# VHH binders against Probable RNA 3'-terminal phosphate cyclase-like protein, part 33

Target 1, 375 residues: Probable RNA 3'-terminal phosphate cyclase-like protein, of Arabidopsis thaliana (Mouse-ear cress) (q9c578)
Amino acid sequence: MVMMKKMKGSQSFRQRLLLSTLSSTPISIDEIRADETIPGLRPHEVNLLRLLEIVTDDAVVDINETGTRLKYKPGTIVGGKNLVHSCSLSRSIGYYLEPLLLLGLFGKKPLSIRLKGITNDPRDASVDTFRSTTLNIIKRFGVPAEDLELKIEARGVAPNGGGEVLLTVPNIKTLSAVHWVEEGMVKKIRGTTFSTRVTSDFEHSMRFAARGIFNNLLPDVHIFQDHRAGAQAGKSPGYGISLAAETTTGCFISADTTVSCERPDETGELDVEKKERSPAEDTGVEVASWLLQEIEKGGVVDSTHQGLLFLLCALSEQDVSKVRVGTLSPYAVETLRNIKEFLGVKFAIKPDPLTGTVILKCTGSGLINLSRKLS
Below, E stands for the ipSAE of ESMFold2; O stands for the ipSAE of OpenDDE; V2 stands for 0.75 times the mean of E and O plus 0.25 times the DockQ between their complexes.

## First folded at step 11 (VHH)

Design j16N (from h57I with S31N; framework vhh_podentamig1; at its last look DockQ between E and O 0.83; V2 from the best seeds 0.70)
Fold by ESMFold2, look of step 11:
Structure j16N (fold): chain B 375 residues (1-375), chain A 118 residues (1-118)
Amino acid sequence: as target 1 above (375 residues)
Amino acid sequence: EVQLVESGGGLVQPGRSLTLSCAASGFTFSNYAYGWYRQAPGKQRELVAAISGGSTIYADSVKGRFTISRDNAKNSIYLQMNSLRPEDTALYYCARGRKYFVTYFDYWGQGTQVTVSS
């Protein structure tokens, strides 16, 4: 009926839906895990479609019986206040935050939405990393700083979650192109530890260990504790830490981790193939080391934020953006392919072997929020 | 064996220029940040300039007068000092640190004396 962009496979599901919606491009995806023992869309992917139906009007979603074929006609992004969405527990809230941060910018109304689910999980970026790093990257593209906010109302660690965040995203007309090539030097490190249904002493141990690594590098290091009790602690025991380095030119580089703890009041089997629990001190060392590795790679963002950076550049006004990143991650390369497929934007890529970084340039697609309600 | 060897210091008149050099050996030169520090008698060491990757920083007291640079082929870093003043008199040190960090350094040269006086 409607001419749809035809696609195959389960890859890039989140980005395909994001770009389909932003570009008003209907899509048809076939062969979604068709050869796997359990075929079709996963719970978090179906849940993302439900979220899109909440924040848009007139979206059409058609999934076959096995979940191996999806037809998606995007709606108009509305946004709005007092929205609530319960995220699937198969992925964290972070899975949903990534597309939602971009969709909310181009809505008819500003977005205010409560997301319930898992706030902390090693698979997706922590809600702390979104607050400390991701929002700051977005603000570089002309998004009002005070209107873009993420509040952590309750924490919920995998597997049972029980966390809650409030996301506020302003609606804008356009994103500004950027010239962002200076990495600067690290001037401060900030972090947040959390603990739910475990002793808060784990937070002290993680902080102490991370400080032991950073004390040889700079004095301005502050890691805040966020112990949660009662209903705000969610339904599963756990602890973790999120770190961000800020540079002299305003770059943010991040690393985070989450540890799920055994339930000490139950008997259970443990074997070599089951998840090992790291001592809290080792966790602090691990995340600090990962942060240093991300910094050493260079670029204006860490490797996990390269995709977001490229999406922002490609969605911006019809002007040239120029950005420096470290070695392109597989996810970043995938993002570049999806950008070309949906927006027709190509990046010029110039490696810099002397520094081990690369420069990327593009002319933005010039996305304009025609739906914006000024009221 | 890690070595940082400074050279180029000396006695100069106010308003003149000097170039300091620091030759590095015993490690992979491009993997680190480098800085020039100075210490005047009775004062603490202070950062003069630092370089890592494509980024440089300068102390306010030398901005516009001093330039840090590096040559990977020669494993060397340089400090070009123009419009020298008597308050620039100090022992100047070359230092090495972790890439992108400039507050603390793990290796120091022996220093080269710069004296600015009539």
Scores: ipSAE 0.570, ipTM 0.794, lowest interface PAE 1.4, mean pLDDT 89
Fold by OpenDDE, look of step 11:
Structure j16N (fold): chain B 375 residues (1-375), chain A 118 residues (1-118)
Amino acid sequence: as target 1 above (375 residues)
Amino acid sequence: EVQLVESGGGLVQPGRSLTLSCAASGFTFSNYAYGWYRQAPGKQRELVAAISGGSTIYADSVKGRFTISRDNAKNSIYLQMNSLRPEDTALYYCARGRKYFVTYFDYWGQGTQVTVSS
């Protein structure tokens, strides 16, 4: 009888569900925001549970009346074609993509799923970042590139969304351990600007400004414009830019941002502070500068992808993975804790004083997709 | 003041080896990338090798023969040149660059002459 893991609080909710499902470990979470003005699970958290029900069989979700207690029995990851899921607008599609990517890898069938909601939001990695950076990171672990794809069919920003993406994830037997410590040098920068229900001039301004930052640093810089109109532009006005640097060793470092109208906070209160929308040029400069900062931190991934990197390492075959990262982010540290808790995988951490980076080593858990149907 | 000072150049016969050194001062050494350039008479300055963190790049003409390295404790960059050829004759420059970028350099040394001749 697989003992139910008992946990408390709302922290790392997404990761806890993911790891629960991947490890087939039932969990109970108590005291979910029990002391907060608005107690219980948030809409996006509940929505994530619904997503899990779509991609798995025989999952059991039990939430109490107040949402402060969850009992989750994970089902078997199935995957499937032509699945559709409407994401909560309280978080972007990026919130759901991370766990979905990993779950899709270990399904009985390949995964094809349409996600509806917000494509770009500053709180989560954008769909552009997923395409340009996240998928490339996953490929490093032996995932076939030909079957791994994220198509952006419509853009959507807060508050009303209207975006649509199509995610395709192959189901694999195992992830490969990696020796990924060579950062290389930046050889090219690619980016994408978007705008919805605003003039494309915003994109031009961002692109010009961002490019200005890079022009002296390297010659191979290209920022694409993805202007959407009509139904493909979603339901709210906004614009943004996503940038990714590729290194000579195949590393991808990314930065992105989105400017949209104010979302009501989780309490439904409109944060009335009309933050004066920064000029589009400033947005371009800001993101470009952010990218440079991330690059200079070192490592084979940017700060936002450290957690994913560690998850991939931990889920890999029973071999040693070695990776280099910059300064550990709080999210990354929490991820390491969760990995230890659910998978029993421990990382050796060694700072490199010569480079200011950190080397992490682990032996993968050896997760095997035994239910994989040989197509 | 940022300074880069090259040394180790000289006259050598073909097939011999030479090690160039570059001493850096006036800035935090570990925060930058470094490179070696060379300029032959009548030719344009060209990148020979670069190093950032633990990563290195080389010109095709010197690949397998030259090795760039760094010593943070000594604030120094080195270029080990093996199997030297007459075509390697040039003024060699040490350069400071932006960390993790391939070809961006903002400071240069005065250069050290390398002559390969029979």
Scores: ipSAE 0.732, ipTM 0.886, lowest interface PAE 0.5, mean pLDDT 93
ESMFold2 (binder alone), look of step 11: mean pLDDT 85; pTM 0.857

Design j24K (from h57I with G54K T103E; framework vhh_podentamig1; at its last look DockQ between E and O 0.91; V2 from the best seeds 0.00; counts 0 for: pae E 4.1 > 2)
Fold by ESMFold2, look of step 11:
Structure j24K (fold): chain B 375 residues (1-375), chain A 118 residues (1-118)
Amino acid sequence: as target 1 above (375 residues)
Amino acid sequence: EVQLVESGGGLVQPGRSLTLSCAASGFTFSSYAYGWYRQAPGKQRELVAAISGKSTIYADSVKGRFTISRDNAKNSIYLQMNSLRPEDTALYYCARGRKYFVEYFDYWGQGTQVTVSS
């Protein structure tokens, strides 16, 4: 029997597919950008569907000729090793990592997959942020520390990418509920600069600027350089910086940015006069300032990780999770709505006006990986 | 104007207790972290305890004997000092720093003297 949840529009595409697959809920999405000059699914959205077909068995994907209608019947999450996926260049590898991390936990087999594409782009969290921050958030929910790993084998920026990462995710039976309300105090800041097809002096400039801001706040600051050459440098010039603050209670707060020196216009054509590159010192100041702003907002995660936090709480065992975050982002509110729609989990939200933060509580849906292969 | 006003210092015998207070005014109290520092004659100023939100940090030399706390309604920070020793003799400063950071402070009170001697 094919009973489908009917939906409209392009919003929440990544989360709709993720939640459809985790909840085994077939979906039908109509009117995907039907009113736009370029209607239908974008290349990265179609590419995500291809990835789902790689990591699941028996998924059924039906897209009309213009891409404005999708019928998706989720398959069984299998996982496996020796998998390779070439991500489209319309978004970064980070677009795919977020759903893939959660899907891999509930697979029949542990997941090991090589993803090729753009490693660093401002529209998505960088692969550095996934490694430094995102994986640590997931581990808080009872995921084994070993076997949850992201290796950056090559870097790539827009427009032509050429980067590569290796993701490993253990399969588990359940996620543990959390009581996670104490932010602690920042005890150290770690970071990574990278540069591809530009002088490595940009990394020094970014590090120097960022350290100048942090030296007045704490002594334990270390920012690593990651200059890539040859095949590991990808196919386009760029540089960037990713920072993470670790607190005394084990919270990680992140900020990152990337400068792509040859980003084309909408049609893929370069401007007649190429874009002028921003001074690297300004990039270092900007990311350091953003990190401080995220820390000041409070909460146990930064704004960009609120959605992941709520998904983890909602997928956890049938017990109460309680978490503190800063001001809810529009994306976080959208995530809460999608969680309710697919999992039936509702969060109680209580503002804390004395600190400017909010407390969220839910009872997890109790997702259990019944297909887990134990040997 | 930013103000941090310490009080509660004095002369006490070893083994006794003392409570220091720090009244804060002229800024949004909840936007900052706070600490107590001390400076004994001829020594460098050292962190005694710090607080941001509900999180606290203590110097090893005072751990288990001193307790920092805050009262957001009164915009005040306290240091409860138990089991005082002669080595605790110092000028104690209340300090303000950036929220969630404890090693560097941007404003200091005038200090209150604590003298532990028989």
Scores: ipSAE 0.294, ipTM 0.698, lowest interface PAE 4.1, mean pLDDT 89
Fold by OpenDDE, look of step 11:
Structure j24K (fold): chain B 375 residues (1-375), chain A 118 residues (1-118)
Amino acid sequence: as target 1 above (375 residues)
Amino acid sequence: EVQLVESGGGLVQPGRSLTLSCAASGFTFSSYAYGWYRQAPGKQRELVAAISGKSTIYADSVKGRFTISRDNAKNSIYLQMNSLRPEDTALYYCARGRKYFVEYFDYWGQGTQVTVSS
């Protein structure tokens, strides 16, 4: 009888659920925001649990009346075609995509799922970043590219969303260990601007401004425009830009941002302070600058993707993975802790003072998808 | 003040080897990329080799013959040139660039002359 792992607090909720499910480890989480003004699970957290119920069989979710206690017994990852899930609008679709991608890889069947909600939000990686960067990172671990896709059918920004994406994830037997320590040099930058329920001039401004930053650094810069209107533009006005740098060694470094109307905070209080929307040009400059900063940090992934990289390494075959990253983000550090807790995988960490980067090494847990039906 | 000083140039016979050095000062050496350029008489300046971190790139004309390297402890960049050809004759420049970007450089040395002749 696999003993239930007891945990406390709301930290790393998404990762805990993911790792619980991948390791088939039941968990109990107590004291979830028990001392906060609004105690308990947040809407997006509850929604994530519902998503897990859709993609797994025989999952058991038990939440107490106050939401301060969760008992979760993970089910078997099934996957399936033509699944539909409406995401909470409290977080973007990116919040759900990360765990879903990994779960999809280890399903009994390939995964095809339509996600509805917010496509672009500054709190989470945008759907553009997932498409341009995250999927490419996953492919490095031996995931077939032909069956891995994220299609953006409609865009939606806060507060009302209305976005829609179609995710396809192949189910695999195992992830491959990687030796990924060479960053290479930036050979090209690709980007995508979007706008919904506003003039496309915002995109032009962002694009122009961002491109201006890169003009003196490299010649191969292309930023595409994805203006949406009508039903494909969601239910709220907004705009944003996503950038990704590709290196000569196949690394992808990304930065993105979204400008939308203020969301009510988790407490429902509309922070009425009309933060004057920064000019679109400034947004372009800021994101471009952010990308450059991420590039200069070094590593084979950007700070946002460090956690995912470590998860992929830990979930890989029983072989050694070696990766280079920049300065470890707080999220990455927490991810390492969770990986140790759930998978028993420890990383050797070695700073490289010459480059300012960090080398991480681990032996993968050797997770095997035993339920995979040979199509 | 940012300084790049090239050395090691000279007259050599075809097929011989030469090593160029570039000493950098006035900035944090490890924070930048570096490159070697050359300019032959009547020709445009061209990139020969560049290095960022451990990653290197080479012009097609020098691939397999030239090797760019760096020594952070010595704040120096090197260009090992093997199997030199008359067409390699040029003024060779060391350049500083932005880390992970190798096409646009902000500082240049004065250059060192390499002449390959029988």
Scores: ipSAE 0.568, ipTM 0.813, lowest interface PAE 0.5, mean pLDDT 93
ESMFold2 (binder alone), look of step 11: mean pLDDT 84; pTM 0.847

Design j8L (from h57I with V102L; framework vhh_podentamig1; at its last look DockQ between E and O 0.71; V2 from the best seeds 0.00; counts 0 for: pae E 2.1 > 2, grease 24.5 > 24.2)
Fold by OpenDDE, look of step 11:
Structure j8L (fold): chain B 375 residues (1-375), chain A 118 residues (1-118)
Amino acid sequence: as target 1 above (375 residues)
Amino acid sequence: EVQLVESGGGLVQPGRSLTLSCAASGFTFSSYAYGWYRQAPGKQRELVAAISGGSTIYADSVKGRFTISRDNAKNSIYLQMNSLRPEDTALYYCARGRKYFLTYFDYWGQGTQVTVSS
């Protein structure tokens, strides 16, 4: 009888569900925001549970009346073609993509799923970042590139969304352990600007400003424009830019931002402080500067992808993975804790004083997709 | 003030080895990349080697013969030059660059002369 893991609080909710599902470990989470003004699970959290029900068989979700208690029995990851899921607008599609990517890898069938919602939001990695950076990181672990794709069919920003993406994830037998410690040098920068229900001038401004930051540093800089109109532009006005640096050793470092109308806070109160929308030029400069900062931190991934990197390492075959990262983010640290708790995988952490980076080593859990139907 | 001071140059015979040093001051040493350039008479300045973090790059002409290294504790960059050739004769410059970028350098030393002659 696989003993139910008992946990408390709302922290790392997404990761807990993911790891629960991947490890087939039932969980109970109590005291979910029990002391907050608005107690219980948030809309995006509940929506994530629904997503899990779509991609798995025989999952059991039990939420109490107040949402402060969850019992989750994970099902078997199935995957499937032509799945559709409408994401909550409280978080962007990026919130759902991370767990979905990993779950898709270990499904009985390849995964093809349409996600509807917000494509770009400052709180989560954008769909552009997923395409340019996240998927490339996953490929490093032996995932076939030909079957791993994220198509952006429509853009959507807060508050009303209207975006749509198509995710394809191959199901694999195992992830490969990696020795990924060479950062290399930045050889090129690629980016994408987008605009919805605003003039394309915003994109031009951002592009010009961002490029200005890189012109003296690197000759191979290209920022694409993805202006959307009509149905493909979603339901709210907004614009943004995503940048990714590729290194000579195949590392991808990313930064992105989105400007949209303020979402009502979880309490429904429009913090009407009309934060004067920063000029589009400033947005371009800001994201470019952010990218440079991330690059300078070192490591084979940016700070936002550290958690994913560690998950991939931990889920890999029973071999040693070695990776280099910059300063550990709080999210990354929490991820390490969750990995230990659910998978029993411990990382050796060694700072490198020469470079200011950190080397992490682990032996993968050896997760094997046994249900994979040999097509 | 940012300073880069090269040393170790001199006259050597072909096939011999020489180590150049560059002492850096006036900034946080570990936050930058570094490179060695050389300029021969009548020729353009060319990149010889660069180091950023743990990564190094070399010109094809010196690959396998030269090694660039750094010592953060000493705020110093080194160029070990082995199997020197007459064509290696040049004024060698130390340069500070942008971390993880290949070709961007903003500060240069005064240079140290290396002459390879029988």
Scores: ipSAE 0.741, ipTM 0.888, lowest interface PAE 0.4, mean pLDDT 93
Fold by ESMFold2, look of step 11:
Structure j8L (fold): chain B 375 residues (1-375), chain A 118 residues (1-118)
Amino acid sequence: as target 1 above (375 residues)
Amino acid sequence: EVQLVESGGGLVQPGRSLTLSCAASGFTFSSYAYGWYRQAPGKQRELVAAISGGSTIYADSVKGRFTISRDNAKNSIYLQMNSLRPEDTALYYCARGRKYFLTYFDYWGQGTQVTVSS
């Protein structure tokens, strides 16, 4: 009989499920918000379990009556085409994309899945950031570029969503280890604004403000507008902007934000003090400033992608990966702990005082996709 | 008091080598990107090489012949110029810019003259 890895609490839920599935390690999680007013798993967490049941075969999910205990026996990752999943509106599609991107690589078949929900939200990375930055990070580890794609079919923002994306992920045998320490220098900035159920003038204002900051730094800046109308505009008014800087060595550094109407939290509670929506000009300045701050931190990825970077290194072939990042974020530190807990991979962490960055090295776990079908 | 002081220019025969230096002071050296630019008589100033965080870039006309480097202990950047040609004759400037950015350098040295002729 298979022994379960015993864990407690609600922290790292997404990564625990991801790593459990990739490592074929059954888990039992107790005391999930056991002492809170509304105990147990949240709607987006249950929704993630349903998604795992869609993309794997023979997974076993056992949740107690209050949602405070989960027993999860991972299935075999199958992937497949013509899959559809309606994401919970308590979090955006971005919450689900990170685990799907990694799971899809190790499936029996290539993954093609349609995700419905919120495409842009301030709480999670936007679908634009996944397309502009996240996919390019993954490609660095030997994933075929032409088979890894995210299409934005419709946009949706909080509270009512109505967006839709199509994710395509190739299946592979292994991830390649990387030697990725050279940040390069920013050669161009690209971006996308969007607007749904508001005037497209908001996009013009954000673009103009952001360009005003970048025009003093470099000439190659292009920010594209993506105004959506009709069915493609989703069900709620909103606007936002996603920016990515590309460097001379192929690094991508990103920042994004979304402005939408008041959103109940995952427990149904509204923000008791409503904040006035900022002028679109201020939104453009804020995201541009955030991008510049991420660039200044150094490293081959922005702080929000550090966790993904370390997961990719740890899942790679049994060879040494060496990567440079800026100051480790709390999420990145948590990711390193989860990697050690599930994969036994330890990172050597050495600050580089001359550059103000940090070098991390590990020997990958050597995950091999034994279920991959070639024909 | 920001200062960039170039040195090492001079008259040299074609095919020979020369090393330019730029001493930086009045600011935190590691916080910036640096470049060497040159301006030939009657021409616009052009980028020769740039360095930030150990990353380097070179103009096509000097690639393989010139090497930019830096010494953080001496707050200095260098341009090693090998296989010099008459076309390399120019006033060479050291410049400082925002870390990780190639363009729109915000502070410039006075320049050092390099003349390649027999």
Scores: ipSAE 0.413, ipTM 0.713, lowest interface PAE 2.1, mean pLDDT 89
ESMFold2 (binder alone), look of step 11: mean pLDDT 84; pTM 0.848

